# Designs tried in a protein design chat: miniprotein binders against tRNA-specific 2-thiouridylase MnmA (mnmA). Part 33

Target 1, 344 residues: tRNA-specific 2-thiouridylase MnmA (mnmA), of Desulfotalea psychrophila (q6aiz6)
Amino acid sequence: MIKNITGIAMSGGVDSTATAILQKQKGPVLGFFMKLNQPDYETQRDRVSQIAQKLDIKLEIIDLTEEFQEYVLKYFSASYFKGLTPNPCIICNKEIKFGLFQQAILRQGVERIATGHYAQIHKTAAGYQLHKGVDPHKDQSYFLSRLSQEQLAHSIFPLGGMHKGAIYDLVEAHGFHDFRGTESQDVCFLEQDNVVDFLEQTAEFSASSGNIVMNDGKILGKHKGLHRYTVGQRRGLGISYPVPLYVINLDVKNNNVIVGENEQLFHKTMAISDIHWISQPEREDLLHASVHIRSTHKGAQASVILKENNRASVIFDEPQRAITPGQFATIYKDTQVLGSGVIL
Below, E stands for the ipSAE of ESMFold2; O stands for the ipSAE of OpenDDE; V2 stands for 0.75 times the mean of E and O plus 0.25 times the DockQ between their complexes.

## First folded at step 22 (miniprotein)

Design e1 (from r5 with D28S; at its last fold request DockQ between E and O 0.93; V2 from the best seeds 0.88)
Fold by ESMFold2, fold request of step 23:
Structure e1 (fold): chain B 344 residues (1-344), chain A 99 residues (1-99)
Amino acid sequence: as target 1 above (344 residues)
Amino acid sequence: SEELEKKIEELMRLLYEILRELRKDYGSPRAVKQVAELIFELIRLIEKLKRTGDPEYLKELLEILKKILEILKELGIEELAKEIAEAIKEFRELLEKLK
């Protein structure tokens, strides 16, 4: 006899609450909340507990604080030492939420775990495919581009076929009226504006002051640490110059923030490494696909030249602004996520 | 330099036409990867040439074009190989004017 219990990743927001409601209608569920280094953990824990109690769902807390420090904070600091701009949410999804968290839940005899992500999992004869969520404004597939076949096989995304408005209507119909018009608590705390300050404090990371310079070496000011600056950034530079200047590059060798005019941010080419394929491309030489260079990027058509050692050369049909080393390039074919790699 | 800029624009259009042609199955993944990578290198070189105006980049551009031509002939992509050969001739003439 086999039990078919679905685990629910509960976070205290409207999306995870809707997920719990939908899955409980289909069968027995157990709720799980992960403890990381979240700001305001106590408040979030209390909210999740109240929601679980209202839904009559048994809730278990899985403490992954030490593992978060090992996997996410180490990645964060190592990236900045190399002058790279990391994406902690992609790593947290791969290693923590769908990694160690999922593994801990499975060890309790739960077969599948539902989360409130706006993305779709399609099972085909060739394996599991990851697809964009149907709501284009809420789609989260970009952040899930490192998931393995095994991680997808154990995952359920009930919200992937729904729009956000319907989610609010659903939870309100079940007695949850406090979500509409408030800040979303379903967004990963690693996506907040103050994430650099949080990760710096938590990782006990420190960095040296240095110079803000033009390409020719002219010094325009001082910076507070390379990790506080992102390619394409204009605001927060604290410099005076007759025309707008933008961060063009982070030079770790000389500890310089290099600035220049907006047109210097546009490039037709990009190299990527450490490619992970959710779905292998049909050809081994090249493909023409939509490539997203950032979570907020609208995607751009490109030729992707497949190279050895999980590398690729990318040629965009149109120039792209602010291609940022250390971020992830996610490769799409229509709605399907094929995979992602690290921008060099 | 206005003549150079016009020829670079024409070359860029041709390079993208080659990339579109390579989407077809030519039965040689090695050769397709090689010419596509040469186009990648050439586009990056063109950006350097536009920024600096340095004729040394024009010499490198010609060397890459010759390699692209060789592979297009290997793949049997004759019309685009002819257009690359004409581009080589035009850029060689431009380089000679700078001597």
Scores: ipSAE 0.862, ipTM 0.955, lowest interface PAE 0.5, mean pLDDT 89
Fold by OpenDDE base, look of step 22:
Structure e1 (fold): chain B 344 residues (1-344), chain A 99 residues (1-99)
Amino acid sequence: as target 1 above (344 residues)
Amino acid sequence: SEELEKKIEELMRLLYEILRELRKDYGSPRAVKQVAELIFELIRLIEKLKRTGDPEYLKELLEILKKILEILKELGIEELAKEIAEAIKEFRELLEKLK
């Protein structure tokens, strides 16, 4: 084991560049770039190479294209075909970025990897805790809610205690002036706008037309496959109604898109399954916690009823809008991520 | 009906009060979970009732309330148990009026 080397996950973005700069100041580093099925891979590779060269960092490319297809893309497409709305970023972080990619880096004799994620890891006597980044607008802890203790033990988040503005200042001080305005969001390799096109290009695509219906069974029109619709969607319905209608549910059994008014999107309850705990709850019965139902959700206070087989029933203090099956619910105690489950 | 809506609102407040009470340590995690789960089911039922207006859901509501009542008594949560008992009475009376 080469003692004291930190692996840097380099993507060519401002956050990874800042991470590289900060870690290089602390000790020896090795750079790693993940090759996936990025449509602009060559351009990204060249950019990362230039950054690495400018920082005098040795760069290794790790190809995980096939693994990404297997663990992330199949999950993504299969979810939509089941009427679920997936979160590929959470899966990618668990299986690829902090999974296979981290493992490949660790095999090089590196002890830990540093990434540009806005989250914090606190080491305690009881284990590693995951906390929100200090910048509430950049916090990415939601996407890391499926990480294991081992994955956390081998991770460093240098940006978790910083605000985005300070990141730009840092990289600019080191001669990188071209990052402003280019927010590389964590490359969801699938632009949301291209989800339909991507799905329709899959070999498994077999969408069937069905009815758009109200809760009372009134047919308002036809849909072109359930995969084109998500809970809370208003656009692209192709229906005329006196008031705005939203997708309130997908009825996979009957191949129906159920639509309704905005008020029908609000619920006080949800069920979650396949809960992964980063930190075990103090109680085995009932938790009061902040629950985030999607990455952009600010969190809502809720009672979480712990059930067997990593399941829970959730009662929100206030009704929540567009609770979407297939999305992840992340459970927080203050800034601490306790865990996450799949919304049913 | 306006009366039903009012009763449901009152019940909802009571259910959340029970949930808050259940945050205390009663030394019976199983019983706490049971009550909380019943409340979860009941809230879902209320949402269906509001959406459909089907009186059949009132019957189910009463059955769940009775179960909640028994567990609250077991836990020694007497004041809230009395409130649930009163709610049962009120909803029973309402159900009889809707027949």
Scores: ipSAE 0.868, ipTM 0.956, lowest interface PAE 0.5, mean pLDDT 92
ESMFold2, look of step 22: ipSAE 0.855; ipTM 0.954
ESMFold2 (binder alone), look of step 22: mean pLDDT 84; pTM 0.840
ESMFold2, fold request of step 23: ipSAE 0.857, 0.857; ipTM 0.954, 0.955
ESMFold2 (binder alone), fold request of step 23: mean pLDDT 84, 83, 84; pTM 0.845, 0.841, 0.847
OpenDDE base, fold request of step 23: ipSAE 0.863, 0.865, 0.865; ipTM 0.954, 0.955, 0.955

Design e2 (from r1 with R51A; at its last look DockQ between E and O 0.91; V2 from the best seeds 0.86)
Fold by OpenDDE base, look of step 22:
Structure e2 (fold): chain B 344 residues (1-344), chain A 99 residues (1-99)
Amino acid sequence: as target 1 above (344 residues)
Amino acid sequence: SEELEKKIEELMRLLYEILRELRKDYGSPRAVKQVAELIFELIRLIEKLKATGDPEELKELLEILKKILEILKELGIEELAKEIAEAIKEFRELLEKLK
């Protein structure tokens, strides 16, 4: 094993470019680009190649198209067909980016992979801790909440201690002036606007029409399959009502979309399952923690009641809007990611 | 009922006070989990009750409160136990008025 080489996950974005620059300053590096059957793969590949050339970094392409389909896209489609709203980015990070991709890089004699994620890894006597990035607007620790200790041990996040502004300054100082204004959220490989179209093209697609109903059972209209709707959705309902209505629940059993007013979206409680702990909690009974219920959520203080079989009951101090089954709840102690579970 | 709504809000405050108290080390993680889970169930029930207004849910609320009371006594949380006992009395009286 060449003990001193760092693998760089290069995507052609500003963050991965900055990561490459910073790691190259520290020692020898190898560049890696992941092929996932992106619609703009050729354009992206060429861009990455140009960046690698400019930085004098050897670039290798790793094709994980089939694996991405198996681990991420199947999960994505299957979730929607069960009336769940998935988070493919969390799964992709766990199974692909820090999974198969990392493993492929490590097999080449590289000790660690550096990525442009805004998060921090702290090595302690008890193991590796995952913490929020210092830039609160760019923190990506939520998406990394399913990583194992082994995955963290082989990861480097050079940008976790930096603000986005400093990243632009860094890349510009190295002759990259074209990144400003082109903020691609490189984290999600799936465009939300095409979810329905994607699902309907899957082999497993079987849409069943049903009723859009109020809590009292009043039928307001018809839906074209539960996969088209998520909790908190207002658009595309095709119903007329004196006040704005939102999807408040999906009743899979009865094939109903339940709608209601905005106030009905707020709840103080949720249940989570399949909890993965990055760091074991200090207590086995009751935690007081900040809980994020989706990637864009700012976190809410909650009591987390730990249950058997990696389950928990969560009581929020304040009501939370649009708690969505299938999404991930990430549990924080201050800046530390303790773990995450699937919202039921 | 305005009276019911007021009582529910008071109960909710009390439940959160109990949750805060349970953060202390009582040396009985099982009992703590049991009380906390009952509170979780109760809050869900309250949310449902606000939506449905079903008197039968009020009976269930009373049963959960009784269980909470017993565990609080076991834990030696006397002041909050007393408040729960008072809440039980108040909700029982309200239930009788609704019959």
Scores: ipSAE 0.864, ipTM 0.954, lowest interface PAE 0.5, mean pLDDT 93
Fold by ESMFold2, look of step 22:
Structure e2 (fold): chain B 344 residues (1-344), chain A 99 residues (1-99)
Amino acid sequence: as target 1 above (344 residues)
Amino acid sequence: SEELEKKIEELMRLLYEILRELRKDYGSPRAVKQVAELIFELIRLIEKLKATGDPEELKELLEILKKILEILKELGIEELAKEIAEAIKEFRELLEKLK
């Protein structure tokens, strides 16, 4: 009995290792590792090679360094210098991991690609649906909210119905005893989530000093570049004031960091643009849905007013803290990801 | 002022009632989008008004309420239209007091 070959996205972590174990039990597999701008590429490659060898999986490296720079790193840098806070993992999933990486794997005769994401794909009569992973602490569906129907059709998420503890137990039962207690990377091209250092090392880096101001224009201090700040930030402001102050807004036009009290971070409304729908809503006017304004957000019920040109106006049932331009708002109906857009 | 804050609170409750009502099928997606977007703009304007107390923003609030009223009538949402009409009267009176 000969089965279609399944590609395994291998990254050297516990989740990709568990994915490889599970899929090899079901049929023939080929392992694939993508080379990006990882700071520790050689270490990661050696680790992935060791895992593949131990599992008796043939491993191929696909070099996407140039494409990662073009699609992800340029977006990341440009966003910060425009006073936006980007989400590079969402773009990487759409353009690289499930885009160019998936396409390169399919060209080698592999039928579908399994990855270690904690999310579920449900095929229905109306198409493919993306759903939250069962483990609410590990769910990664937020980061997959821009995938197309074709990308989902070629994808397998074996871990979506499992809890993280079971994943550790699985890999340990297969001889991998060195994953428990390891840290996870936040952004794959940074060593320690050191965004400022990364941005200041770019060849096109340009930033100017400016003022830290209250909404009324009162100057409280100076900043060394808007790229150093994120909406909601309290630490690192270097100013003195009788009550705690937070970054409320990044004013690119005037090159100001606007600060204020915690209460000024709460808003009932936001606008989003560039909406991508995995699953089209049934109505063309509005829907009431759960909206997540970042990956760590609990989600909040909102009225989503659908507008032309892939835009929406969002009215939350309860005020939301630190709505951040440049991040993605992901729209859920119960466990289902409907789509996402960019916060304005 | 205390009177302004009370009227804003009552208006906010009414706006959310309208949003809940719009979940029903009224057969006019354009009109539903229009009134919902006006509510979105009005909530944003209310935030500015609470921060400044500017009478010009109160005038703008009244203009938006009038547009909401007309669309609610178009959609046949008569009880909430009556409540918006009363809110318009109350904010006109408040604007006169602030002049």
Scores: ipSAE 0.824, ipTM 0.942, lowest interface PAE 0.6, mean pLDDT 89
ESMFold2 (binder alone), look of step 22: mean pLDDT 83; pTM 0.838

Design e3 (from e1 with R51A; at its last look DockQ between E and O 0.91; V2 from the best seeds 0.88)
Fold by ESMFold2, look of step 22:
Structure e3 (fold): chain B 344 residues (1-344), chain A 99 residues (1-99)
Amino acid sequence: as target 1 above (344 residues)
Amino acid sequence: SEELEKKIEELMRLLYEILRELRKDYGSPRAVKQVAELIFELIRLIEKLKATGDPEYLKELLEILKKILEILKELGIEELAKEIAEAIKEFRELLEKLK
């Protein structure tokens, strides 16, 4: 019986290592590592190579640094300088990892690509569905909410039905004993999660000082660029006020950071644009669904009013804190990801 | 102002009741979409009214309620249409008091 080759996205972490182990047990595999703008690329490459060698997996490196700059870094920088807070991991998954990377792997005769994502793919009569991973603390389905049917058809998520503890046990049983501990990385191209330093080092950096103001226009201080602030932020404002203040909004037109008390961060409504549907909604007018306004959001029940041109108006059953323009709102039906749009 | 806040709370509960009712199949996706979008606009307007107390927002609120009423009648949602009609009366009276 001839088995088809499965590509393994290897990144040097415990999840990709477990994925490689699991898929090699099922048939022939070929390992693939993306070269992007990783700040510690050489160290990561050496680690991935060592893991591949220990597992007897042939490893190929696919250099996508130029494409990552074009599709992800430009989007990331442009968003911040427009007063938006972007989600580069969603764009990277759509355009790079399951886009150009997946296509490069398929051209080598590989049937499908396995990644260490905690999410599930279900094939149904209506097409491929994306579902939450079973480990609620590790679920990554939010970050995959822009994948196409074709991208899902060529993807395998072996960890989606597993819990993180079992993953550590698996890799340790195969001789990998150094993975236990915290894993923390906000964005793969940042050193120590320093967004501001990255933005100010871009070739197209341009920012102007402005005012930190209350809603009524009262000036409380100065800022050194809108890119330094995110809706909901409390720290780093450099102002004195009797109660804690938070960034409520970034006013690009007037170059102002608008601040206010925590209660002013709560809203029942939001508008979203550029909606991508993984699974078409059953109705053309109105949905009642769980909406996640960022990756760490617990999800909130909402009425989603479907509009033309891939837009929607969202009415939450309960007020939501720090709805942030530029982030993605991901729409769920129970465990299923229906799609996502950009928060306006 | 306390009377206004009480009426706004009652209206908010009614708006959510309408949204729940619209989950049923009324055979007119366009009309369902239109009334739901009006409710979206109204909730945003209510936030502005509560933040400012500006009676101009109350005038806009009344105009949106009238549009909601007509669409509820079109959809045959008679009980909720009657409740919206009563809300219109109550807010019109409040607007006269604020003038």
Scores: ipSAE 0.864, ipTM 0.956, lowest interface PAE 0.5, mean pLDDT 89
Fold by OpenDDE base, look of step 22:
Structure e3 (fold): chain B 344 residues (1-344), chain A 99 residues (1-99)
Amino acid sequence: as target 1 above (344 residues)
Amino acid sequence: SEELEKKIEELMRLLYEILRELRKDYGSPRAVKQVAELIFELIRLIEKLKATGDPEYLKELLEILKKILEILKELGIEELAKEIAEAIKEFRELLEKLK
């Protein structure tokens, strides 16, 4: 092991560039770019290469295209076909970015990988804790809620203690002036607008038409497969009604899309399964915590009833809108990520 | 029914008070989990009741409340147990009116 080398996950974005700059100031670095068969791969590769050259960083490309397909895309498609709404970014972070990609970097003799994620790792006597980034608008800790202790041990988040404004200032001070106004490429390689098209092109596509129904059983129309609909969806229903209707549930058993008014999207309860704990809770029975039900959710106070087999029942203090099966619920104690589970 | 809605709202407040109380250390994690799970089930039941208006859910509601009552007594949470007992009485009376 070459002691003291840090691997840098470089993507061509402002955050990864800032990360590269900050880590290079601390010691020797090696740059790594992940190939995932992204549509703009060549353009992105060239950009990363230019940044690496400007920073005098040796760049290696790691191709994980097949692995991404196996671990992320199959999960993505299979989830929709089961009437679930997946979070491919969480899976990608777990299996690819901090999984196979990290492992490939570590095999090069690198001790840790630095990424441009807005989150914090605190090393304690009991292990590694994951915390929110200090910038509440850029916090990405939700997407890292499935990382293992080992993955955290080999990770560095230099931006976790910084605000985005300071990141721009940093990269500009080093001659990178073209990042302002460009949205950082989201860690998600799947554009939401292309979800349906992607799914219908898969070999596993076998969706059947069914009914769009109200809770009372009234049929309002036909749907073209459950995979086209998500809880809280308003657009693309093809129905006429005096008030706005939303997808409130997917009835997989009967192949129905259930629609209703906005008020019907609010619930005080949910169940979660397949809980992964980054940090074990102090209690074995009942937790009071902040629970995030999706990446854009601000968190809601809840009672979390711990059950066997990594399951929990969750009671929110206030009703939450569009609790979506297949999404991840992340459980927080203050800024600390305790863990996450799949919403049932 | 306006009366039913009012009673449900009162019950919901009570259930959350119980949940807050259960945050204390009673040395009985199993009992705490049981009560909390019953509350979870009850809240879901109430949501179904509100959505469907089916009075059959009121019968189930009463059965869950009785179970909650017994465990609260076991835990020595006397004041909240009394409130649950009163709620049971009120909902029974309401059910009788709906017959």
Scores: ipSAE 0.866, ipTM 0.955, lowest interface PAE 0.5, mean pLDDT 93
ESMFold2 (binder alone), look of step 22: mean pLDDT 84; pTM 0.848

Design e4 (from e1 with L94F; at its last read DockQ between E and O 0.96; V2 from the best seeds 0.89)
Fold by ESMFold2, look of step 22:
Structure e4 (fold): chain B 344 residues (1-344), chain A 99 residues (1-99)
Amino acid sequence: as target 1 above (344 residues)
Amino acid sequence: SEELEKKIEELMRLLYEILRELRKDYGSPRAVKQVAELIFELIRLIEKLKRTGDPEYLKELLEILKKILEILKELGIEELAKEIAEAIKEFREFLEKLK
């Protein structure tokens, strides 16, 4: 084991670069870059290598392409066969980035791994807590809600207490002037708008054309595969109707995209399963908490009824739009992530 | 109908009042779970009733309300139990008008 050495997850973006700079100032570091099925792998690899060399950081590449296919692509395909809309980024974080990637890094003998995530880890007497990053526009705690205590114990998030502007200033002070003025670039390519197209081309699943219908069965058009649609979506439907229509449901049995008016998207209740708790709730019966039903959701107060077998019934104080089966509901107490479960 | 919608709105307000009351410590996690879950099912049933107007959902609503009443009495939440009992009476009378 190499004492006091910190591993750095390097990806070629401004956040991972800033992380490397900050951690190298505190002690010895080793850089690690994971090879997945990235569409631009060679360009990214060359960029990461250049950054590592400029910072005088040894860089190792860890090839996880086979594992990405087994854990993320199969999860993605299986979800769509069940009529669910999956979240591959949450699974990639749990199984790949903080799973197999972290494990491979720890086997090199380093103590902990730093990543450029905008989230905070707090050590308490009861264990590790995950908290929102301080920059509300960059907070990534939602995507980390499946991490275990062991995964958190070996992780460092140096950017969690910082705002994005300070990150640009830091990297520019170290000779990296090409990042400012671009949109946020996350480490995981699974968070990009085109991720469904990429996963479709590398995924082992079959998709077929079908109908876009109203709840009464009226056919309005055709679709190119259920996996290309999300509950709440209006754009990209290619249909004409006197009022705006939205995807309200994905019907796998009949291979139909069901559409309806905006009002049909609002619900006060949802059920969740497969709950993972980072921090156990204080009560065993009922809690009142903020629940995020997707990464872009601002959070909504809800009564969370705790049930056996890691399930819960959720009653929102106000109706929520576009609750989507297969996505994750993340439960917060103030800034703290308590856990997350799969929306049914 | 407009009358039914008004009664449903009043019931919904009452259900949320019960949920807020359950945040207090009543010393029976099992009973708190049971009544909260019944409220969850009732809210889902109310959504179906509003969409369809089907009187079968009104019959199911009454059965759930009776179970909620029993548990509120068990927990000693007497004022809200009285309000649920009154709601049961009102919906039963409405169901009888539909015959």
Scores: ipSAE 0.868, ipTM 0.958, lowest interface PAE 0.4, mean pLDDT 89
Fold by OpenDDE base, last read:
Structure e4 (fold): chain B 344 residues (1-344), chain A 99 residues (1-99)
Amino acid sequence: as target 1 above (344 residues)
Amino acid sequence: SEELEKKIEELMRLLYEILRELRKDYGSPRAVKQVAELIFELIRLIEKLKRTGDPEYLKELLEILKKILEILKELGIEELAKEIAEAIKEFREFLEKLK
């Protein structure tokens, strides 16, 4: 192992650039860029190359295109076809960014990788803890909720203790003035977030038309495949009703989209499975924790009933809107990410 | 039924009080899990009841409450057990009125 070298995950964004700057100040660095199935790969590559050059960082490109397809894109499409709403970013972080990409970097003798994620790693006697970034608007700890102890051990989040404003100031102080006003997309491999078009272009696409129905069984219209809908969706239903209707549930068995009023989106309970624990909970029976039901969710206080086989029943203190099967529920103790599970 | 809605609201408050109580260490993780899971099931049942208005769910509600009661007694949570017992009586009486 080449001691004291940090790998920098460079993406061409402000956060990765700031990470590169900060880590370079601490010691020797090597830059790494992932080639994936991003539609603007060449543009990104060129941008990263320019940044790396400006920072005098050696840049290596790691091609994970096939792996990304296998671990992320298949998951993404298969989930929608099952009536689930996936979170590809959490899978990508687990399997690709902190998985295969990190492993490839570590094999080169690098000790750790630094990324521009707004989260914190605390090393304790019991292991590595993942915590929220200090900027509540930029916290990305949710997306890292599936990382293993080993992955955390080999990760650095230099931005976790900083606010976004300070990041801009930092990069500008180093001659990068073009980052302000840039927006990030939720799904990096989709153009204009057009999930439907992406899905329908997949080889696995075989969706059938079905009914849009109310809870009472009243048929309001037809849908062109369940993959076009997610819980809480209002747009694109193609139905007329006196009040706003939302997708309440996807009935995969009957191939129905169930719609209802906004009030019907609120529930106090959910079940989760396939829980991954970053940190084992102190109790084996009942936790009181903040639970985030999606990446944009601010967290809600809940009782988490721990079950066998990495399952849990969750009771929210207050009703939560649009609990969506396939999404990840992330369980927090204060700022600490305990773990996450898949919402059933 | 306004009466039923009020009873359900009161029950919901009680269930959350029980959940708060279960945060204490009773030295019986199994029993805590059991009663908490019953509460989970009961809340889901209440949601169905509210949606459908089907009185048959009230029968199931009573059965779950009885199980909760037994576990609360086992745990020594006497005050909340008494409240659950009272809730059982109230819902039973309500069911009798619906016949």
Scores: ipSAE 0.870, ipTM 0.956, lowest interface PAE 0.5, mean pLDDT 93
ESMFold2 (binder alone), look of step 22: mean pLDDT 83; pTM 0.839
OpenDDE base, look of step 22: ipSAE 0.867; ipTM 0.956
ESMFold2, fold request of step 23: ipSAE 0.860, 0.854, 0.863; ipTM 0.955, 0.953, 0.956
ESMFold2 (binder alone), fold request of step 23: mean pLDDT 83, 84, 83; pTM 0.842, 0.842, 0.839
OpenDDE base, fold request of step 23: ipSAE 0.865, 0.866, 0.867; ipTM 0.955, 0.955, 0.955
ESMFold2, last read: ipSAE 0.861, 0.843, 0.867; ipTM 0.955, 0.951, 0.956
ESMFold2 (binder alone), last read: mean pLDDT 84, 84, 84; pTM 0.844, 0.844, 0.842
OpenDDE base, last read: ipSAE 0.864, 0.867; ipTM 0.955, 0.955

